VH-VL binders against DnaJ homolog subfamily C member 27-A (dnajc27-a). Designs and how they scored, part 7

Target 1, 260 residues: DnaJ homolog subfamily C member 27-A (dnajc27-a), of Xenopus laevis (African clawed frog) (q7zyf1)
Amino acid sequence: ALRIKVISMGNAEVGKSCIIKRYCEKRFVPKYQATIGIDYGVTKVHIKDREIKVNIFDMAGHPFFYEVRNEFYKDTQGVILVYDVGHKETFESLDGWLAEMKQELGPQGNIDNIVFAVCANKIDSTKHRSVDESEGRLWSESKGFLYFETSAQSGEGINEMFQAFYSAIVDLCDNGGKRPVSAINIGFTKEQADSIRRIRNCKDSWDMLGVKPGATRDEVNKAYRKLAVLLHPDKCMAPGSEDAFKAVVNARTALLKNIK

## First folded at step 1 (VH-VL)

Design m4 (framework fv_dalutrafusp)
Fold by ESMFold2-Fast, scan of step 1:
Formats: C-alpha cells, structure tokens, sequence
Structure m4 (fold): chain C 260 residues (1-260), chain A 123 residues (1-123), chain B 107 residues (1-107)
C-alpha cells in the first residue's frame, strides 16, 4: 500500500480547513493537535488502480506556530496552497509560504520533488474579485504547479482538484520520486511570465515599462520595444499576455503625451 | 440528469473490426470514470475496464487487456470500446457505466448506465 | 483478482417477505462493496454503495451491511417490482469484480 504525506498551507481566512473538512468530515477521523497548531488526519483514497494511505497535516498559518510548522515540512509528497480570490494579500502570501518551506527543507531538499496544487478559493463569493484567473494561473503554472478554481461553500472544483492532485503524486512515485514536468507549461518562457506578473503589479506607467520617472522619449520607446516583442500576442501564449500587452501600449501612449 | 447513450446493435463476422460508443449528456463527462461491462447471453456481469477522461488513462481486467482498446474523446463527451479482430466468443451485451468518484469516500459505484449495445459475432 | 461469491444463486419468496443475499470476498475488502439490481432486459441499477449506504432515490426497504470479507444485502419487505438479479461488486482493488448474481423471483 503506497503511503504519502500531504500538507496544506495558506492564511487561516482563505478557507483551507473548509476545503479539507467539507469532503472528509464523515470519512476522515482526524487526530487533533490543536495545542501545537497542526491538525492531523489519516485517510485512504483510491487513485487509478492504487490504494493510497494519506497523512494530511493542516498547518496553522499564524506566525506564533512557525517553530512547530518547521518540523512538518520534511518528507512531504504533496502541498495544497490555498488563497482567497477576494483578498489579494492572501495570494501575495503564497510566496512567503514557499520561502518558509524552502528554508526549512534546506539545500538538500528540493521542492521540485513535491507536487503542488494551488486552490484559488471562494470563487462563489459576491465580493469583488481581486485576483483574476489569469493572474493566479500564471503564478502557478510558471512554477510547475497545478491550478484550480474552488469554492468550499458550494463544493465546486474540489473533487476535480483532489483527483488531479493525487494522480500527480502517484505519477511522482512511479517516476522514482521525481516530480513530472507540468504539461500546463505551454507556449511561454519564464521571462514572459515574470514580465506579465510584474506589469500586473505595477501602480503607474513608468513602472510598467521598467523606466524611472522622468525618463526620456528614447528611453521610453526602447523599453516599450523590448516588452512589445516579448509579449506580442503572436509570440506569447501565457495567461494574461494580451492584457499585459495592452497595458504596455497604453503606458507608452500616456507617457509620451507629457514628454516634450 | 446525466444520461449515457450507446451506439446501436452490431452483427459482425469473426476477424472484423468494431468500435462502439457511449456518449454522455446532461452533466460533467471528464470528472467521472467510464466503465465497460460485458454480459454474455444468460450470464452475469463482467468488468472489462475503465477510462478516466481527465487522466487519459485506461485500466483493463487482465482477460481483456490484449483483446480490446478503451478510449475517450472529451470534446464530444464520448467513450469507445474497440476490437481489432472479433471472435465468436465476443457475442454479448456491452454496457457502459459511469463511476462517480468521491475523493474521501473512495466510492466507485456505477450510478448511471447506458442502455447496452448488443454485439453478435457469427459466420 | 479478488473473487466474489454470492449465495444463494436463486430464491423464491412471497410479497412482504424479508429477503437476504450474502456476498463473500476472497480477501479483506474493508467496506468497498456495491450492490446492483438488474431487471430482465434492462441495464443494472446501483442500490447500495460503501457496503451500507443507500443510493439517492432507492427505496428504504433495501439495505446493506458487513465489512471485511462477509457482506449481506436485505430487502425488508419484498415487492413485485423487486423481481430481478442482484449483484455485489468490490472496488477495493482492480480489476473490479462482480459476484455471480442472485436471481430473486416471487411465488
């Protein structure tokens, strides 16, 4: 029987515990470690033709439990990263979670040997969405992570996420513990992905083109040409590329109107 | 509600090829497993194999792994069962059935069935 | 392969009778067992999953019990529309395997 360790990470308010508990409440008997900030459970799932015994650790997101969480990152086969599509700060926190995990695994530990599933949660929310699908998907796929839109409240996307996530872990085990290259990484480069993410996070036109305020017409046009070639719709199939390209075109137009 | 509709009855000679279909409507195709079950005249149910379209992987009972091919086309929500060379012993009713998969329960009950495709192989 | 053995192969009972069918697995399958009903000339229908859970829309007179290797399917009060062949099926491991079936007839 294949045994695997899975952890869930993300800010407490993102609904990660609801995702896990919604489908496991009646079938999963957790042994609670509430005093140490880790909820622990054991379950058995069937993926393809394999019976998989799963140890799940739901990690409390508060900084107070940092020292306890450190002990639980090791020997992990899968990670579920959860954020709230209505609260951009929870999405931005994902980089912090990855940094904490990398630090604790040390130089011998490689996250490339771990399957990651990213859950863009609360898609059912009536609140204004602050992280659109293209942004979340680009962040995830640029790192070779699986990406899913989910709602713990309605159950939408949850079964699909778990099926794909555990299938990927089985594939990892069948490949001698090496994470397979994500089949989702099609038609774009790391530089294109990094540029799209940077542009989406910019507050003004100067930042979008990567120039300092007060740059000359020639400097603006040079930066524009580099980005226009990189992000042209005919050459970049990355999620969000069309919007990033339009933003770059509009930034150039706005800046050039005020340059004498 | 979800419905599985199978192709019509077939009468073939030994050695001929055949491909029968199972089309899903009214629900999500990709998230379910599609099973193929054989029932010879007057006999019980026999599981041949399944395909999970989201994974693209087919599994077979050992007896059938070199006899048939199971495939699916997600774009038209259709699963297939194919023989390269039919034998008289392939004469049977063939059912397709979907399995709802619940991650936590590990449930593989076949909750929706096609009407069946009768295949007769005779000289 | 896991072998599933049903008993009896056939039975006849009167309307209102309690009918019991037994299914035995050749190895421990926990609670990973389904029960199906097949009426003459029709496709099978799922009645019970996970050994004891009633499928949505199935009458409450049908029930299942058991774990490990020994399982029981019960019709508490047999009705005329219950004339059918009943099959158990394990899903603990591939290949999925069915019992040979139990034919239920009314006297």
Amino acid sequence: as target 1 above (260 residues)
Amino acid sequence: EVQLVQSGAEVKKPGESLKISCKASGGTFSSYAINWVRQMPGKGLEWMGRIIPIFGTANYAGKFKDQVTISADKSISTAYLQWSSLKASDTAMYYCARSRYDFWSGYYGMDVWGQGTLVTVSS
Amino acid sequence: DIQMTQSPSSLSASVGDRVTITCRASQDISNYLNWYQQKPGKAPKLLIYDASNLETGVPSRFSGSGSGTDFTFTISSLQPEDIATYYCQQYDNLPLTFGQGTKVEIK
Scores: ipSAE 0.000, ipTM 0.404, lowest interface PAE 15.0, mean pLDDT 79

Design m5 (framework fv_dalutrafusp)
Fold by ESMFold2-Fast, scan of step 1:
Structure m5 (fold): chain C 260 residues (1-260), chain A 119 residues (1-119), chain B 107 residues (1-107)
Amino acid sequence: as target 1 above (260 residues)
Amino acid sequence: EVQLVQSGAEVKKPGESLKISCKASGGTFSSYAINWVRQMPGKGLEWMGRIIPIFGTANYAGKFKDQVTISADKSISTAYLQWSSLKASDTAMYYCARVGRWLQYFDYWGQGTLVTVSS
Amino acid sequence: DIQMTQSPSSLSASVGDRVTITCRASQDISNYLNWYQQKPGKAPKLLIYDASNLETGVPSRFSGSGSGTDFTFTISSLQPEDIATYYCQQYDNLPYTFGQGTKVEIK
């Protein structure tokens, strides 16, 4: 029987405990151990006709529990990262969570050998959404992380997330503790993701193409061709690629109109 | 969009205490790491440490661990670098830098604070 | 700590020349390497991130390549405004470390 360790991470009040409870309403057989800042449970699941034993540590997100959390990062096979789509600060905090984990694992702890599932939670909310799906998905997938839209309140996306997450962990264990190439190749490259992210932050057409104001027609066309090939819909499945490609096409058109 | 504004130049004597600041504007403060970088006169860049304000966690390069304190005040979006007792060897330009993107790049820098320690 | 070594420490070249700077890490850092430009009296400016990606607003004459331990930064056609010191920086692991810098001057 394969044994795996999973932890959940995220800011206070993003709903990560509710995600765990929602899943557990039908599947979890709790063996409870209470510690200040950490809830612990054990469950058995069947993935690909294999029984796996999952140890889940639901870690408190408040800064007051930092020293408690430090003890639980080691020997982890999976991480569930949770943020609230209605509160952009919780999304922006994900980099901080990764930094905290990486620091505690030290030089021998490589997060590249851990499966991450990102949960864009509270999608059932009728209030204005602060983090677009394309933004959350691009951030996640650029790091090789799984991405899911979830609602702990309605149960939407929860079962699908856990099934994919556990399957990826089984694949990691079967591959000698390394992420398989097939698990991280999801139809786009890091270069494509980075280009889309850069284009989203551009202020003008010169910036969109990565050329200096006053660039020649030939320089504009060379930059355009590089980006158009990179972001072409047939070659790039990355979230936001269609908008980035359109931005690049429009930038070229605008610049060439003004260049003699 | 995001801007980092550092406190003004300081002239101090050995043994004096000092606290310099880096104020962030135009974005969220709490969830991004603020890094401190030293540059001694005529020398290169040295990473000193960082703080992630939401966690209160400060990380230091070994050389600086017992020489300085890095802190942050989330309520006024300000990070600090502090010495209890300055030495002449602390004479340098000090920069703060923040990650302004989804990945770990220092694309936002403060203008620098010149600290001169002499008798 | 990961040590970053740049070569050369300084160079002088003519306007229009191709300039190449190398950076070597003491251990594998994948592609977690940035390049910065610093002009006298100014804060550093990000030029290249993740070894090969051009920062927004940076001229296309700047490029980066490499992975693992060996990295290259290139200016395809040196311009007068490129007079500066250039630094590589790894962010694979704490503490983050910089190369010693390469001073680029025009003849």
Scores: ipSAE 0.007, ipTM 0.402, lowest interface PAE 13.9, mean pLDDT 79

Design m6 (from m1 with heavy chain R100P D104Y S105G Y108R F109L; framework fv_dalutrafusp)
Fold by ESMFold2-Fast, scan of step 1:
Structure m6 (fold): chain C 260 residues (1-260), chain A 122 residues (1-122), chain B 107 residues (1-107)
Amino acid sequence: as target 1 above (260 residues)
Amino acid sequence: EVQLVQSGAEVKKPGESLKISCKASGGTFSSYAINWVRQMPGKGLEWMGRIIPIFGTANYAGKFKDQVTISADKSISTAYLQWSSLKASDTAMYYCARGPRYYYGSGRLDYWGQGTLVTVSS
Amino acid sequence: DIQMTQSPSSLSASVGDRVTITCRASQDISNYLNWYQQKPGKAPKLLIYDASNLETGVPSRFSGSGSGTDFTFTISSLQPEDIATYYCQQYDNLPLTFGQGTKVEIK
């Protein structure tokens, strides 16, 4: 029987405890550790005809528990990262959660040996969505992470996420504890993903092409050609690449209208 | 006890460069957002941007994106706000404020520096 | 950007009065709203976070309520030391945005 340790990470109020509870209410024997800010359960699941013993730790995001959380990052096989699609700051915090984990694991730990599942949570909300699916998926897949749209309230996506997550952990263990090279398999490079994210966050045409205001026609065209090749739909399969390519084309057209 | 201490008042001429600082003491510097907020004389508060030192990147409000640079030095627990070329319209009180530690959902600005008055005149 | 509008822009009240300030967001921000107090010549101070939670060390006469687009800040019994400008601020999305402020004076 394979034994795995998984933890959940994410800001307060993103619904990560609700995700864990929704899945685990019928599966886990709950164990309560209020004094250390970590709720955990133990269960057995069957994945690909294997019995897996799972220890899952729902880690409190409160600053008070920072030092306690640091001790629990070690020897982890899986991480569930949760954010709220209606609150962009929770999505931006994911880089901080990864940085905290990397610092605590230090040279001992390599996150490449850990399966990550990203949960874009609260998709049932009727309120304005602050993080598009393409944005969340691109961030996740550029790091080799699994991506799921979930609703703890409705139960949508929860079982699918856990099944894929556990299956990936089994595959990791079968591969000698090493995660496959994901960038090649997903059809795009980190440079392509980073460029798409940069372009999406740009608010003017100069920024989109990566040139300074007042750049010459030749400088604009040189930048355009570099980005057009990089982001061409035939050469880049990344989520959002088509929209980024169109943005780059439109930026060039707008800038050249008022240049030589 | 957490404290944010800002650099002293500055009097500058248009076209001059300037870099002001916000030094944090008490608590963990690297994992908290440091925000910069402008208040022009007699007017309200405007968020300029933030940096979370552990990430190494800054976010800006669109109005300030090409006007200023926000940076941080983790080794001395100090955040910076910098202009390459000041304008008279930059005359204002500038505050730094600690945002949430990146791992909890409240976006409160819980500790504020005392403010740095920047006067730009000919 | 999310626009925050406060009402009124200024008010005068007597010591012991109940003071109410409202804040309206241009789109649904759930409960992702804070209230700050700024006394003359001083930095702002956080009073209320997440629409209705009182910050540690803040007197209980201050309270907040609301969700979605409409929010209210109340001082149940105005004290002389409460003379200040009060600001709401949303954190549903970047950039962070503040209301224009409400100046509270004692008549």
Scores: ipSAE 0.006, ipTM 0.446, lowest interface PAE 11.7, mean pLDDT 80

Design m7 (framework fv_dalutrafusp)
Fold by ESMFold2-Fast, scan of step 1:
Structure m7 (fold): chain C 260 residues (1-260), chain A 120 residues (1-120), chain B 107 residues (1-107)
Amino acid sequence: as target 1 above (260 residues)
Amino acid sequence: EVQLVQSGAEVKKPGESLKISCKASGGTFSSYAINWVRQMPGKGLEWMGRIIPIFGTANYAGKFKDQVTISADKSISTAYLQWSSLKASDTAMYYCARERKYQLLYFDYWGQGTLVTVSS
Amino acid sequence: DIQMTQSPSSLSASVGDRVTITCRASQDISNYLNWYQQKPGKAPKLLIYDASNLETGVPSRFSGSGSGTDFTFTISSLQPEDIATYYCQQYYSYPLTFGQGTKVEIK
């Protein structure tokens, strides 16, 4: 049987332990409960009629446990990255989590050989949603990561996430531990993804087009043409591209009404 | 190659304290669980407990929780089994054993054993 | 606690014989069972993990099978160096428990 190591990462209080408990309480034998920021468990799963034994390390996200976490990054086949859709700072922290892992693994521990599943958690929350699905999906897919919307409370999305996650790890192992990048057709470029993300986070029309306040009509039109070609639905299949395209069209219209 | 080396045989009287050691060489000590297993003379194997050195906390079999203390010092790659007050019933061979990569609860490497004899 | 019972407690066989040891769990443990060999005066050695998987470096004459509550361990052709006590061990639940052991001797 295939044996894999999985770790979970994310800020404190994003619900990652609840996700793991929700899935694993029916599959976890035996359980281990630690007091110093890492909970450990063993579970057995079946993927495509193949038996897989999984060791799961649920890492505490608080900076206090940084030194403890460092010892557990190596020899990892899968990572579950969790954030809270109601707290945008937890989403923005994902780049910091990746940086911490890359720092500890060094050049010999290639992160490209690890399967990542991103969980946009707490979709059942009544609080204002701070991270839209298109933004979370774009960030994840631009890095080759799996993306799921989850609720530990309702169980929504959890079984789907784990099944896809483990299937991807099996595929990676069968491919000699190498991510088959030539087989991944994400339908968009890094430049397209970066532009969509930037546009979504803009406060005003000048910022959306990437021009300085007070730019001339020609400068506005030049910036618009570049973005319109880049984000056109015929040329960009990225999540959020249609909304970004509409946003730049509207930004151009708004700016040109006041330019002489 | 991974090797676990245990401290030498001990002869003690009831009421005395004792601390025996299990030193690991090769591989990654901190992230592998170390288990303690007792074998009384002429008897089978009994699991006593385990420790993952990076955690610093130990799990015990219920019957041993109040009898022994399991600890580890990751800076010198050593795990310990300690009694505050020995009893004649503690006479046994004590083994340390390492869990396989990924902490799967099967013991791929064992120490040579420490014989503890407690008699008046 | 999960109780592990082995049968027989001891056996004597000739070199080349097929030897079978059974192990019974007091409750369903799926395939969370290991087999260890302990030679006289030595520490135990892992032979079989997860009921049926042969540990690296272990001779192919050793095998395991079973799931749930009933398990078997087989030596297809007994060799002199196989004189030892064999233990099953469950890791389905804490505390980890071993069978009482089966002593294998040559006639």
Scores: ipSAE 0.006, ipTM 0.408, lowest interface PAE 14.2, mean pLDDT 79

Design m8 (framework fv_dalutrafusp)
Fold by ESMFold2-Fast, scan of step 1:
Structure m8 (fold): chain C 260 residues (1-260), chain A 121 residues (1-121), chain B 107 residues (1-107)
Amino acid sequence: as target 1 above (260 residues)
Amino acid sequence: EVQLVQSGAEVKKPGESLKISCKASGGTFSSYAINWVRQMPGKGLEWMGRIIPIFGTANYAGKFKDQVTISADKSISTAYLQWSSLKASDTAMYYCARAYRGSYLSWFDPWGQGTLVTVSS
Amino acid sequence: DIQMTQSPSSLSASVGDRVTITCRASQDISNYLNWYQQKPGKAPKLLIYDASNLETGVPSRFSGSGSGTDFTFTISSLQPEDIATYYCQQYDNLPLTFGQGTKVEIK
């Protein structure tokens, strides 16, 4: 049978273990071997008419276990990155998790050869939501990662995530454990993604256009033209691009009313 | 799991407008690309364009960019293909198909059953 | 645009024969290639994705191989229900493009 190694990463209390347990309750419950900072389980899944043995390492998210986690990043085929949509700091921590893994794998370990599934978890509590779907999806897809909205509590999104995740890992293994050199066209560039994130976090119309308060009409129009071309609907399909483009258009209108 | 159901066959005259639909059921609509594919009688498959409903913007193959409009209504999980003025050369079978964007699994599954459009006097 | 060329355009074979269809991309598309089957009067059906992966529920007699610019689709033992037109498709870059199709008939 094909054997694959999967690890789960994310801050404490984002629901990592609950996601894994929810999926496994419809199959065989994993056999666990407890160790310091890492819970280890083995399960069997059927993907694309193949029986696959999955070794799952559920890594404790607490900083105390940093040195223990470092031993388990190596030889990984898949990573489930989990954050809580109700706690923005858990989303902001994802770059830190990627940095930790990259540092431990060193220059010989290529994160680009690992399948990542990002789980925006706890969507069952949407009234307390602090990370929009477009934010999480933009971050994930700009890195070539799979993105899913999940609720371990309700079961929503869990089976869809695992099916896509394991299918992608099987594809990776069949390709010699390496990602193809050609990238799929995701409909946007890094510059477009970065601009959307910047605009989303802006406090006022001057910031949105990237000009200083008191800028002239010419400076406002120059900044607007640059962003309007970059974020135009014909040119940008990134999550959140619609709102960012509209924000840029509205910012120009608001500023020009005051300037003359 | 997910099914795509297309609107019924259409018989139109040149110059008439037309809007055909593709409704998704059984899964998430907004996050997956909906593609439109044309097949002229006795000919092969031609990709026309796609829309990712959450963005509302569409991409087109150059041949189709100024001939059709692709749109979607997330509230009813439906994608559309529209002509402002039909031509006899638009006579074809039109398929919709789902693909997930930005992942290794970007293949067309499922497909709609097809909508036959006949344009004649 | 990436051009996809299939060979042959049509073939006739006997039940039990091994059938091979090739597909060439005008530029390197890595393994971002799918194969579809279309039976008369029906919508296309996904058989192979990412060059060599068999879709769930598709018989094991169907297989795909290749990478870069040259790809092969094989039916190891042709069955009567396999009468169809087969298409390759690249999804490396927009616009997405299909091969012209290969019509498979029984003698």
Scores: ipSAE 0.000, ipTM 0.373, lowest interface PAE 20.4, mean pLDDT 79

Design z1 (framework fv_zilovertamab)
Fold by ESMFold2-Fast, scan of step 1:
Structure z1 (fold): chain C 260 residues (1-260), chain A 122 residues (1-122), chain B 107 residues (1-107)
Amino acid sequence: as target 1 above (260 residues)
Amino acid sequence: QVQLQESGPGLVKPSQTLSLTCTVSGYTFTSYYIHWVRQAPGQGLEWMGSINPSGGSTSYNQKFKDRLTISKDTSKNQVVLTMTNMDPVDTATYYCARGYYDFWSGYRFDYWGHGTLVTVSS
Amino acid sequence: DIVMTQTPLSLPVTPGEPASISCRASQSVSSYLAWYQQKPGQAPRLLIYDASNRATGIPPRFSGSGYGTDFTLTINNIESEDAAYYFCQQRSNWPLTFGEGTKVEIK
């Protein structure tokens, strides 16, 4: 049987252990949790009419366990990255988690040969949502990662995430550890993703177009044309691109209304 | 504004131990790796080693492994390079540099300190 | 260790002309190559990363290309302020290694 190693990463209290337990039923037996900050479990699943054995390492997110965690990054086929949609700092920490894993695997790293599934968790919460779905999806898909909205409490999204995740790992293994052709085509560039992210965080029309207050009509139109081509719906399939394009169009209209 | 600043003695006698400090500001200290790179007068750049300020994990160029230690003090936002048994051939400008990782663009040194010249002479 | 070889080591150019610097790795480094500019008495400055991506604040006249073992840094329409040493760096394998450097001189 095909054997794979999966680890889970994310800040404390984002609900990653609950996601693992929700899916794995009584076949998941936690080990080592009390002593080394790692929950270890074994489960078997059927993907594409074959049985695969999954070794799951649920890694404690606290800095205290860093020296234990770094020993477990090697020989991994899949990573489940979890954050809490109600606490934006857990989302912002994901870049730090990727940096830690990349550095511990060496300067080249092998994360391009690892399947990542991002879980925007706690969507069942009635509290204010700090990370918009399009924001989390853009961050994930810009890296070639799978993205899912999940609730460990309700079970929403959990089965869908694991089935897609394991299927992607099987495809990677069947392709000799190489990324499948479909996995390398995400429909947008890093420049497009960065631009959408920048526009989302802008406070006024000058910032949205990337010009200084008091820019001339020509400077406004030049900036607009560059962004309109970059973010046009025919040229950009990135999540949030339609809203960003609309913001750019509206910013130009607002600025030109008051410029001679 | 992101800033890295090296500090240290400037002059070291042969066989003595060198201690250089890299102080950082303008970003979260534990979020980025710090590397040490040196440059002998009129020569190219040579990578020495790095540290993860979060956990303290280190990597060294094997050329220096017997003499080089890199450590950190999170309370002061400082990384310290310690090198034992200094020799005149170790005369160089020593730089600290921030390692930036982005999944799409990979690893690079996006910010450097000004460099500090260390002369090893009796 | 991966050895990085730069050619030429010295490159005199006239303002307005294009300049090209080559960097060859002793084994494949994929796209894990960066270019740095260093002016006398200053720290190195990142120009290009991942072979072809321009760093923030770097003028569009600078571009990088290549994959595997052969890489090129191109400076189109060179300006007098571009007189400096240029270094390539691989980050594919430990230890990280740099080329010897190319001195670009404006005639």
Scores: ipSAE 0.006, ipTM 0.465, lowest interface PAE 10.6, mean pLDDT 81

Design z2 (framework fv_zilovertamab)
Fold by ESMFold2-Fast, scan of step 1:
Structure z2 (fold): chain C 260 residues (1-260), chain A 120 residues (1-120), chain B 107 residues (1-107)
Amino acid sequence: as target 1 above (260 residues)
Amino acid sequence: QVQLQESGPGLVKPSQTLSLTCTVSGYTFTSYYIHWVRQAPGQGLEWMGSINPSGGSTSYNQKFKDRLTISKDTSKNQVVLTMTNMDPVDTATYYCARELRYFDWSFDYWGHGTLVTVSS
Amino acid sequence: DIVMTQTPLSLPVTPGEPASISCRASQSVSSYLAWYQQKPGQAPRLLIYDASNRATGIPPRFSGSGYGTDFTLTINNIESEDAAYYFCQQRSNWPLTFGEGTKVEIK
């Protein structure tokens, strides 16, 4: 039988442990929880008519445990990255988690040989979201990561996440421990993804088109044409592309009203 | 009291099939995986395989994959190891062992072991 | 396969002294490491599971430590009945593998 090592990463209070407890048998090692900040979960699953034994390491996010966490990144087949859709800081921290893991794996460890599932958690919250579904999905898919909307409290999305996650890990193992390159068809480029993310975070119409305040009509139109081609619905299937395209069109219209 | 007991022939001729039975008592048979571990005279321990008595699913050390089968009989609380084409190098004491907990493949109870000699 | 290497292979000790046995894994096994005691003519007996937890009925003089690739079994104030072989075992990856064993001899 296949034995798989999975780690979960994310800031405190995002609901990592609740996700694991909801659909996996979790055995706690109290001594390690208290001293090194790592919780162990053990489960057995059946994927594609194959029995898989899974060891899940739920890693505490506090800087106090940084040196201990470093030892757990090795020999990992899957990573569950969790953030809270109601708290944007937890989403922004995901880049820091990836950087920490890459640093510890070193040149011999390749993050591209690991399956990542991103859980946009707490979608059941009655408060307005700080991170839109399209924003989280774009961040995830641009890196080749799986993306799921989840609620540990209601159970929504949890089964779907684990099934897809484990299936992807089985595919990874069947492909000699490497991601199948030909299986990646996300329908957009990194440049398109980066442009959409930039546009969503823009402060004003000048920033949206990537021009300096006071740019000429000709400079505005040149920037607009470049972005309109890049983000055209016929050429870009990225999550959020339609909204980004509309934002670019509206930005041009707003700027040209004030330019002679 | 938890007990595991191996039984079977003490002597097997080369090329013949070995059949060993592990009979358990003192606990719920279907609650714990049973493993087979062997030890050649004067040497270390070698894991052979396991069975889940609840469903019958098995795992084998690939070294033995072509020769080894582990099965169960729930009505008798027994696990059976069958190994084909025995060779003198297979001479060893064979143990059955119970795992400590569900998916914790440390072994808290062992049978006393049965010595199997493969010789003409 | 994960290879488990034990040192020393033979350890003569005097009653009342501490004894330490090392086990090194060829790759990280996290805390998924057990220790067994085997007396001549007997089956192995579980001493320590998950690197540092004593099994039921095991005296406090036995303790385990370590994480990743380096593990130690310590027997404080060794007694004459502790003369035996000691084996480490990893359960981190298939197949399950054991160390070659350490023979503890009472002088």
Scores: ipSAE 0.000, ipTM 0.372, lowest interface PAE 18.5, mean pLDDT 80

